# VH-VL binders against NAD kinase (nadK): the designs that were tried, part 201

Target 1, 268 residues: NAD kinase (nadK), of Syntrophomonas wolfei subsp. wolfei (q0aze0)
Amino acid sequence: MKIILVNNRFKENTEKKAQEIAGQLSALNVEVIIDNGLDEPYAGTVDFIMVLGGDGTMLRAARRYGQRAIPVLGVNMGTVGFLSNIEINELAEYLPLILREEYSLEARMMLEVAVFQQQSLLTRVFCLNELLLRSNSPRMLSFALEISGQKLEPYRGDGLIVSTTTGSTAYSLSAGGPIADPQLDAFIVTPVASHIINKRPLVVSPEREISLHLLEEREAIIGIDGQIKMDFGAENRVLIKRAPHPLLMVNLKAKPFFTSIDRSLQRQ
Below, E stands for the ipSAE of ESMFold2; O stands for the ipSAE of OpenDDE; V2 stands for 0.75 times the mean of E and O plus 0.25 times the DockQ between their complexes.

## First folded at step 14 (VH-VL)

Design DD11 (from AA2 with heavy chain D99E H100T; framework fv_bermekimab; at its last look DockQ between E and O 0.91; V2 from the best seeds 0.00; counts 0 for: pae E 2.9 > 2)
Fold by OpenDDE, look of step 14:
Structure DD11 (fold): chain C 268 residues (1-268), chain A 123 residues (1-123), chain B 107 residues (1-107)
Amino acid sequence: as target 1 above (268 residues)
Amino acid sequence: QVQLVESGGGVVQPGRSLRLSCTASGFTFSNFGMHWVRQAPGKGLEWVAAISYEGSNKYYAESVKGRFTISRDNSKNILFLQMDSLRLEDTAVYYCAKETIWFSRSSYGMDVWGQGTLVTFSS
Amino acid sequence: DIQMTQSPSSVSASVGDRVTITCRASQGISSWLAWYQQKPGKAPKLLIYAARTLQSGVPSRFSGSGSGSDFTLTISSLQPEDFATYYCQQANSYPLTFGGGTKVEHK
């Protein structure tokens, strides 16, 4: 068995723990690769990904490895979030199950985000939470939202979020989006400070494609999972669709999502 | 530079067929929806047909539906309009035009037009 | 089909004049309206799309306004090169339809 441990090099506690766990796994004849974000994603084949940290680390892991159909386990290290399954102090208890591959998987839809510049592909990213388009100035954006070829009323406002159901408890929620069942596949399109006060979020079928472009010469920014940032202007276009692959999240311990929402949200 | 050049127009007899071509250059042809728009002498503009950038969706004005066929060859950067069962009322300058926004399955506006090709009828 | 009605059909104006052309759709088309300029013997030229977005290279004296069913093209100060026929076009849905045109002529 070969396992990637994903942590954050900027968090010493996760780095130390990653080394410790790596040692333990090695003693059990498990090959271990540690990814602390310093290097490029490990290109070799692996059987399991263990994410040590919070939601941010999980998001990075998802972007780096989600396309490879590898089971991903979130191990919380004292943070509050929605993407971890077990606590670090529970790892020893569940490690035998992991090694025997006795766990269930939960498929989480990811976004495929393609950003174009002057008709050329600039970047393609698979992400777990959301794509954000926002103004880079105090001025409102004017942009077109197109869903499967259908044009909505032009948006005027600070921006727009296109989120997965997983991402519904992230930035989309702060912008007034609905909380979505993570077992549901859907896009959530949430306006950010629209000039139309009652502009409502949209729940969109994952079978549809979403595109955004600016209608005026304004400076904007694209954000992905709150970790990737790029400039976005009139010569850019973003296309969003369901990723061809879901993130396979390991479910070792059942978590009551809806009953724990209040507790989780209050702590964030 | 971005350019569209129509060809294939001429004088025809009623009931005959004619095939118009539009050659695109200076832009990624396969990224844009394309249109045919015609203008009868001394008259206004009339949309005729549209085709998506992938060629999978085609739209027609009621006046030409069942008689005209729009198509494209993205490998050659050519737009076509096959006109069958031509009628006197089809007399017009035919323009090809591209959509302004790429990768759109909808219409926003046509920002580049050809010079047009004239279709007329002999008595 | 969506019918587009332009008014006036013609307008006589002088250089420096403010010219206003209106376009009414038979049903709501949101902001999906384009304006074109056409000179005799030439192909149309896109001026504005999405009701108010000025096409690149078009002088700022041209502006568009409106939403829903009523739209306006304004030339703030008419220039000699602006004498032409103008068309509105709904881009809300197929079939696409043009207005009847407005000819801006010398007074």
Scores: ipSAE 0.647, ipTM 0.854, lowest interface PAE 1.0, mean pLDDT 94
Fold by ESMFold2, look of step 14:
Structure DD11 (fold): chain C 268 residues (1-268), chain A 123 residues (1-123), chain B 107 residues (1-107)
Amino acid sequence: as target 1 above (268 residues)
Amino acid sequence: QVQLVESGGGVVQPGRSLRLSCTASGFTFSNFGMHWVRQAPGKGLEWVAAISYEGSNKYYAESVKGRFTISRDNSKNILFLQMDSLRLEDTAVYYCAKETIWFSRSSYGMDVWGQGTLVTFSS
Amino acid sequence: DIQMTQSPSSVSASVGDRVTITCRASQGISSWLAWYQQKPGKAPKLLIYAARTLQSGVPSRFSGSGSGSDFTLTISSLQPEDFATYYCQQANSYPLTFGGGTKVEHK
């Protein structure tokens, strides 16, 4: 069995804990690769991914490995979030089940985000929570949103969020979007500080294709899962659709979404 | 350097067919929706037909629906208008025009136009 | 079909004048309106799309305004090269439709 341990090198104790866990797994004849975020993603075949940390570390793992259809387990190391399944002090209890592959999987929709520069593909990124388009100046943006080739009335404001249902409790929530059941597949389109009073959040079929472009020359930024940032201007266009593969989240311990909302929102 | 060049116009009798071509250069043709627009002598502009950048969506003015067919060959950068069952009121200069926004199945405006090709009738 | 009505049919003006052309849609078209300029013997030239967005290379003396069903093209200070016919065009829904045109003529 070969696994990747994903940790955040810059968080206290996660790097040392990753080495400790790697030693424990090696003693059980498990081959371990550590991904601390500094190197390129491991390219070889892997059976399982274990994420040591909070929601942010899970978001990075999802971007790196989520399209590979590999089981991903979130192990919380302090702060309760929406994406961890077990606590670090419970790992020894659940290791036998992991090794025997005795767990269920929960599929979580991801976004495929394609950013273009003057009709050339600049980058393609996959994300678990959201794409944020926002102004990078005191001036408001004016931009067009298309959903499957259908233009909505132009947006004017600070920006727009296109999120998954998993991302409904992240930036989308702060901007006034609904909390969505992460078992649903959907886009949630949430305006940010809209000048246009009747622009409400939209819930959109995952089969739709979404595009964004500016209608005026302005400085803007695209943010991906709050972790990747890139400049966006009048020469750019973003195309968004459901990613080819969902993130396959491992479920070892019952973690009811609805009964934990208040606690998780204090931490996210 | 972005250019559209129409061809295939001429003098024709009512009820006959004609095929117009529009050759594109100086831009990536397959990224843009395309239009045909006509203008009868001394008259205003009349939109005729549109086709999406990948060719999957086609739209027609009511006056030509069922008689005209828009198509494109993205490998050769050519837009076509097949004009069947021609009528005297089809006399016009026919322009091809490029959609302004790339990778869109919608319309915002037509930013590049050809010089036009004249279709007239000999009665 | 959405009918587009332009007013006036023609306007007589001098260099330096402010010229205003209006365009009314028979139903709401949001902000999805384009303006074109056409000179005799030439193809139309896009000036404005999305009601207010200036096309690249168009002088800033041209501006557009309006939403819903009523739209305006303004030339803040008419120049000799601006004598032409102007057309509005709704891009809200197919079939796309043009206004009847407004001829801007030298006094």
Scores: ipSAE 0.520, ipTM 0.806, lowest interface PAE 2.9, mean pLDDT 90
ESMFold2 (binder alone), look of step 14: mean pLDDT 92; pTM 0.949

Design DD12 (from AA2 with heavy chain S107H, light chain S93Y; framework fv_bermekimab; at its last look DockQ between E and O 0.75; V2 from the best seeds 0.00; counts 0 for: pae E 3.5 > 2)
Fold by OpenDDE, look of step 14:
Structure DD12 (fold): chain C 268 residues (1-268), chain A 123 residues (1-123), chain B 107 residues (1-107)
Amino acid sequence: as target 1 above (268 residues)
Amino acid sequence: QVQLVESGGGVVQPGRSLRLSCTASGFTFSNFGMHWVRQAPGKGLEWVAAISYEGSNKYYAESVKGRFTISRDNSKNILFLQMDSLRLEDTAVYYCAKDHIWFSRSHYGMDVWGQGTLVTFSS
Amino acid sequence: DIQMTQSPSSVSASVGDRVTITCRASQGISSWLAWYQQKPGKAPKLLIYAARTLQSGVPSRFSGSGSGSDFTLTISSLQPEDFATYYCQQANYYPLTFGGGTKVEHK
């Protein structure tokens, strides 16, 4: 068995723990790769991904490895979030199950985000939470939203979020989006401070394609999972689809999502 | 410089066929939907047909449906309008026009137009 | 089909005048309306799309407003080069349809 440990190099506690866990796994004849984000994603084959940290680390892991159909376990290390399954102090208890591959998987839809510059592909990213388009100035944006070739009313406001159901409890929620069942595949399209006061979030089929572009020349930015940022202007387009592969999240411990929402949100 | 140049217009007898061409330059032709729009002498603009950038979807005005065929050759940057069973009411200057937004399956406006080619009829 | 009704069909104006042209759709077309300018013997020129967005290179004296079924093109101060025929066009439904046109001519 080969496992990759994903941690955050900027958090010393996670790095120390990663080394410790790596040692333990090695003693059990498990090959271990540590990814602290410093280097490029490990290109070799792995059987399991263990994410040590919080939601941010999980998001990074998802972007780096999510397309490879590898089981991903979130191990919380004292942070509050929605993407971890077990606590670090529970790892020893569940480690035998992991090694025996006695766990269930939850498929979480990811976004495929393609950003174009002058009709050329600038970048393609798979992400677990959301794509954000927002103004980079005090002025509102005016932009077009297309869903499966259908034009909606032009959006005027600070921006727009296109989120997975997993991401519904992230920035989309702060912007007034609905909380979605993470077992559901769907796009959540949430306006950010829309000029139209009654502009409501949209729940969109994962089979549909979403396109965004500015209707006027304004300074804007694209944000992905709150970790990737890039400039976005009138010469850019963004195309959003369901990623061809979901993130396979390991479920060792059942968590009552709906009954724990208030608790989780209160802690954030 | 983005440019569209129509050709193929002329004098024709009713019931006959004519093929119009529109040659595109200065932009990536295959990335844009294209249109034919006509204007009868002294009259307003009338949309005739549209074709998606991929060529997979075609749309026609009711007045020309079944008689006109829009097509494109993206490798040659040419838009075509095959006009069969021509009628006197088809008399017009025919413009080819480019969709404003690339890779769009929706229409926003036509930002580039050709100079037009005239189709008229003889007795 | 969506019928586009322009008014007036013609307007006589002088340089410096404020000119307003209206376009009404037979049903709601959201904000997907374009305005074109056409001079005699020339192809149409796109002025505005999405009801209010100026096409690049178009003078700021041109502006568009409206949504749903009622739209307006405004020339704040008419210039000599603005004497032409103007057309609205709905871009929401196929078949695409144009208004009947408004001729802006010298008073």
Scores: ipSAE 0.726, ipTM 0.879, lowest interface PAE 0.9, mean pLDDT 94
Fold by ESMFold2, look of step 14:
Structure DD12 (fold): chain C 268 residues (1-268), chain A 123 residues (1-123), chain B 107 residues (1-107)
Amino acid sequence: as target 1 above (268 residues)
Amino acid sequence: QVQLVESGGGVVQPGRSLRLSCTASGFTFSNFGMHWVRQAPGKGLEWVAAISYEGSNKYYAESVKGRFTISRDNSKNILFLQMDSLRLEDTAVYYCAKDHIWFSRSHYGMDVWGQGTLVTFSS
Amino acid sequence: DIQMTQSPSSVSASVGDRVTITCRASQGISSWLAWYQQKPGKAPKLLIYAARTLQSGVPSRFSGSGSGSDFTLTISSLQPEDFATYYCQQANYYPLTFGGGTKVEHK
């Protein structure tokens, strides 16, 4: 069995714990690759991914490995979020089930984001929560949104969020979007400080293609999961689709989404 | 150099057909929606037809529905207008024009135009 | 079909004048309106799209405004090369439609 152990080296306790867990797994004849963010993603065959940390570390793991159909387990290290399944002090209890592959998987839709400079692909990234388009100056943006070739009235305001249902409890929520059941597949399109009175959040079929471009030259930013930032201007266009593969999240312990919403949001 | 060049215009007799071609160069033709726009001598502009960049969506002015067919060959960078059942009111210069925004199934404006080809209906 | 009504049909003006052309849609078209310039014997040239977005290479003396059904093209200080016919075009609904044109000519 080969496992990737993902940690965030800038959260001091996750690096030490990753080495401890790697030692325990090696003693059980499990091959361990540690991904602390410094090296390129491991390219070889892997059976399982264990994420040590909070939602941010899970977001990075999803971007690196989410398209590879590898089970991913979130292990909380202190701050409860939406994406962990077990606590670090429970890992020893659940480890036999992990090694025997006795767990269920929950599929979580991801976004595929392609950013173009003029007609050339600049970058392609995958994300679990959202794409943010926002102004990078005091002036508001004027931009066009297309959904499968249908354009709405131009947007004017600070920006726009295109989110998965998993991302509905992240920035989209703060911008006025709905909380969505993460078992649904959908895009949630949430305006940010819209100057246009009648712009409401939209819930859109995951089969749609979404595109954005500016209608006036302005300094703007594309943000991905709150972790990747790219400049965005009038010569850029972004295309958003459902990613080819969902993130496969391991479920070892039942975690009732609806009864825990307030607790999870208060601990963001 | 971005160019559109129309061809195939001429004098048409009653009951006859014409096929107009528009050859594109200097840009990636398959990334852009395309249009035909006509202008009768001494008159204003009249939009005739449009086709999406992949060719799956086609739209027509009411005046030409059922008589004209727009099509494209993305491998050869050619836009076509098949003009059947021509009438006197079809006499015009026919322009091909390119949508401004790449990879869009929507229309914003036509940023590149050909110089046109004249179609004259002979009574 | 959305009818586009341009006013005036012609205007006589001198170099340096401010010229205003209006365009009215029979239905709301949001901000999805384009303006074109056409000189005799030439193809039209896109000036403005999305009501106010200036096309690359178009001089800043041209500006567009309006939303809904009423739109304006303004030439702030007419230059000799601006004598031409101007057309608006709604870009919101197929079939696309042009206004009747406005000829800007020497006094």
Scores: ipSAE 0.478, ipTM 0.790, lowest interface PAE 3.5, mean pLDDT 90
ESMFold2 (binder alone), look of step 14: mean pLDDT 93; pTM 0.954

Design DD13 (from AA2 with heavy chain Y108W; framework fv_bermekimab; at its last look DockQ between E and O 0.86; V2 from the best seeds 0.00; counts 0 for: pae E 4.3 > 2)
Fold by ESMFold2, look of step 14:
Structure DD13 (fold): chain C 268 residues (1-268), chain A 123 residues (1-123), chain B 107 residues (1-107)
Amino acid sequence: as target 1 above (268 residues)
Amino acid sequence: QVQLVESGGGVVQPGRSLRLSCTASGFTFSNFGMHWVRQAPGKGLEWVAAISYEGSNKYYAESVKGRFTISRDNSKNILFLQMDSLRLEDTAVYYCAKDHIWFSRSSWGMDVWGQGTLVTFSS
Amino acid sequence: DIQMTQSPSSVSASVGDRVTITCRASQGISSWLAWYQQKPGKAPKLLIYAARTLQSGVPSRFSGSGSGSDFTLTISSLQPEDFATYYCQQANSYPLTFGGGTKVEHK
């Protein structure tokens, strides 16, 4: 059995714990690859991914491995978020179930984001929470949104968020979007500081294709899961679709989403 | 650099057919919707037909619907207009034109035009 | 079909003049309007799309305004190369339609 341990090198407790867990797994004849964010994603086949840390570390794991249909377990290291399933002090209890593959999987929709400069693809990335388009200056943006070939009235404001339901509790919520059940597949389109009063958040079928481009020369950025930043200008266009594969999140311990909302938001 | 070149115009008799071609170069043809627009001598512009970038959606002006067929060959970078049952009112310079925004099934405006090919009648 | 009504049909102007051309749609078209310039014997050239967005390489003396059904093209200081016919076109819905044109002529 081969497992990837994902941690954040810049959080000392996660790196030390990853080494400790790797040693324990090796003693059980399990091959372990540690991904601390410095190296390229491991390219070989693996059976399981264990994420040691908070929601940010899970977001990186999802971007790196989410399209590979590998089970991913979130292990909380002290701060409760939305994407962990068990606590680090519970790992020993659940490890036999992990090794015997006695767990269920919860599918979480991801976005496929393609950024272009004129005709040329600059990058294609997958993300779990959201794409953010926002102004990179004191000036507001004027931009166009298409949903499956339908042009909406132009937007004016600081930007726009296109999120998954998983991302509904992240940036989208702060911008006034709804909290969505992560079991649903949908896009949530949330304006950021819109100067157009009737621009409301939209909940959109995951089968739609979404595109964005600027209608005026302005400095803007595209943010992905709050962790990747790209310049965005009048020569750029973003195309957004549902990703080919969902993130397969391991469910070992029941985590009631709705009764946990306030606690999880306070710990973000 | 970026070019559209029409061909296939000429002098025809009413009720005949013509096939117009438009060869594209200097851009990725398959990324853009394409249009035919015509202009009768001394008159304004009239949109004729459009086709989506992948070729799946086709649209026509009412005056040509049922008589004209737009098509494209993305492997050869060619746009076509098959014009059947031609009438005197079809006399015009026919332009092919590229829609502005890549990978869009909407129209945004036509940023590149050919120089046109003339279709006229001899009775 | 959405009818596009352009006015005036012609205007006489001198280099340096401000020229204003209007275009009215028979129904609301949001901001989905394009402006073109055409010189005799030549293909049209896109100036503006989405009512106000200046096409790359088009001088800043050209500007567009309006939304809904009433739109305006303005040339702030006419240059010798601006004598031409100008067309509006709605891009809101198929079938696409053009205005009748406005000829800008040397006084």
Scores: ipSAE 0.377, ipTM 0.750, lowest interface PAE 4.3, mean pLDDT 90
Fold by OpenDDE, look of step 14:
Parts: structure tokens; C-alpha cells; sequence
Structure DD13 (fold): chain C 268 residues (1-268), chain A 123 residues (1-123), chain B 107 residues (1-107)
């Protein structure tokens, strides 16, 4: 068995714990790769990914490895979030199950985000939470949302979020989007401070494709999972669709999503 | 520079067929939906047909549906309009036009036009 | 099909005049309207798309407004090169349809 431990190099406690866990796993004849974000994603084949940290670390892990259909376990290390399954102090208890591959998997839809510059692909990213388009100035954006060939009324406001159901409890929620069942595959399209008061969030089928295009020469920014940022202008276009592969999240411990929403949100 | 050049127009008898071509240059042809628009002498503009950038979707005006066929060869940067069962009312300058927005499955407007090719009829 | 009605069909104006052309759609088309300029013997030229977005290279004296079913093209100060025929076109749905045109001619 080969396992990647994903941690955050900027969090010393996660680094130390990663080393400790790596030692323990090695003692059990498990090959371990540690990914603290410093280097490029490990290109070799692996059987399991263990994410040590919070939601941010999980998002990074998802972007780096999510397309490879590898089981991903979130191990919370004292942070608040929605993406961890067990606590660090529970790892010893569940480690035998992990090694025996006795766990359930929960498929979480990811976004495939393609950003273009004058018809040329700038970047293609798979992300777990959301794509954000926002103004880079005090002025509102004017942009077009197209869903599977249907152009909606132009949006005017600070921006727009296209989120997975997983991401519905992230920035989309702060912008007034609905909380979505993570077992549901869907796009959540949430306006950010639209000057049109009645502009409501959209729940969109994962079978549809979404594109964004600015209608004016304004400075904007694209954000992905709150961790990737890039400039976005009138000559850019973003295409969003369901990623071809979901993130396979390991479910060792059942978590009551709906009954824990308030608790989780209050702690954030 | 971006350019569209139509060809294939001429004088034809009613009931006959004619094939128009439009050669594109200066842009990535396969990224844009394309249109045919015609204009009868001294008249306004009439949209005729459209084809998606991938060529998978075709749209026609009711006046030409069943008679005209729009197609494209993205490898050669050519747009076609096969016109069958031609009628006198089909007399017009035929323009090919590029849709404005790339990778769009809808129309936004036509930002580049050819010079047009004239189709007329002999009795 | 969506019918587009332009008014007036023709307008006589002088250089420096403010010219306003209206276009009405038979049904709501949101903001998906384009304006074209055509001079005799030439292909149409895109001026405005999405009702109000000025095409690159088009002078700022041209502006578009409106949404839903009523739209307006305005030339704030008519220049000699602006004498032409103007067309609106709905880009909301297929089949695409043009207005009947408005000829702007010398007074």
C-alpha cells in the first residue's frame, strides 16, 4: 500500500504530525509520500490520500489529486470545517480499517474550470468548492451568464459564484446561496452583491455547461477555492462543467450533515 | 487580419441547386459559430442559417428550411451553404458572418462579414 | 418567431444632430440585441451587441440602451460618415431576426 499524506507546510503542527504518521505507516510496511505543498504533486500511483488539516488543505489536495480517483480521507487537526471525516486523535482507531480498505466512499462532484484568453486555454483546474468571478475595483461588473446555450439576463454586481454542492457551505453561503445536500450533484450559481435585488441563486443540473463573459472592459478576478487567483478581462472566457471524475471522499465515520450545519457554521 | 470571402454565387435557373462557400482566415475558425445572411436587392437583412462552432447544431430560417443545408469544414476553414430547389425569392446577396463570441452555443452578434456573393435567376 | 420592428424607417438629419432609432421586439429578448450599420454596396458592420456594449473600434458617439422589448440606438452627434442604414437584430433565440432597417440620410 502507498499513501500520500497531505499537509500544510505553513502549519508546523501538521508537518510534525505528518512525519509521525509517516513513521508509523512505514513501520507497518506502508510506503508514504508527504505532500506539504512545496513541490509538485506526486506523479506516481498511490492507493490512498490522507489529508491532515482543515478544509483549505482538503481543497488543495482535491485540486492536486482529485482527478486521479484516489480515496481521500480528511483528518481534522483542531480546525472547523465540513470536509474532514475523522479527528486526528481517532486516526489510530481507524487505521486498521484504512489498511484493510474497509471503508465507504462518498463521491463529491468537482468543477472543471477552463479559463481562456482570446480562445487560448490559460488553465484548466478541477476544484471541489467554487469558481468566483469578482470585480477588482469599486465598480460593478457587467457580465453574461450562459447555461447550455441559454443566455440569462446580464448580471450587474460585484461578481458571481459557481459552486458545487460541497462548496455550498463555503463562500456561496456567505453570498446568500442555499445550503445544498453534499450527496446531490448540482451547480449552485450565486450572485455576489447584485444591484438587482431579486437576482436569486440558481440550482443547475450537473449535465449543463456554464460560461461567463464580461460585457464591459473592466478589471476582474477569477478565484478558485479561495486559493487560486488570476486576472480576468473582456478577452477572457471561463467555461465550467462537471468534472469527469468526482472526488472520492473516505467515509469512516458517519457525520450528520444537516444536524451539524448550525454547529459548524457557528464555529466558523 | 480577420477575413471572410464568399464564393459560388451566380445566375441560376429556378429549381436548380447552387453551393456557396465561405473561406475564413485570420482567426480560429473552429471556435466560432457561423451564419449566412442574405439581402435581396433594395431590401433589408434576412438571417438564413447558422451552424455551431463544432458543426453539431444547425439552424435555419423557415423560408429555407428543407431546401438549404449549412455545413462547415473546420480543417479547411470553409463554411458552406448548399441551396437546393432555388426560387426566385432567393435572389439576394449572400453574406457569411462570424459570430462574435468564441466557444458559444448561442449567438451574440456577427462581428465579421464577408463581401457577399450574389445569387440571381434567369428565366 | 420574434419580429423586430424599427422606427422610423427613415430619418433626415444634419451633421451634428442627435439621432435616435428604436427597435421593438414582439417578445422579451432580455438584452440580447445587436445593432448594425450598413453603407451602400458594403457588408453590415457590428456596432453594438448585448443591447449596450460598444463593439471595439466603434466611436463613442454611438450608444445603445434598453432591455426586454424596447431598445434604442443613439448617435449623439451625427458625423458625415454616419449616413447609412441601421439594423437591429435579436440574438435571443433562433431563428435570428433583423429589424426592417432605418435609413439615416442627409436633410
Amino acid sequence: as target 1 above (268 residues)
Amino acid sequence: QVQLVESGGGVVQPGRSLRLSCTASGFTFSNFGMHWVRQAPGKGLEWVAAISYEGSNKYYAESVKGRFTISRDNSKNILFLQMDSLRLEDTAVYYCAKDHIWFSRSSWGMDVWGQGTLVTFSS
Amino acid sequence: DIQMTQSPSSVSASVGDRVTITCRASQGISSWLAWYQQKPGKAPKLLIYAARTLQSGVPSRFSGSGSGSDFTLTISSLQPEDFATYYCQQANSYPLTFGGGTKVEHK
Scores: ipSAE 0.680, ipTM 0.867, lowest interface PAE 1.1, mean pLDDT 94
ESMFold2 (binder alone), look of step 14: mean pLDDT 92; pTM 0.950

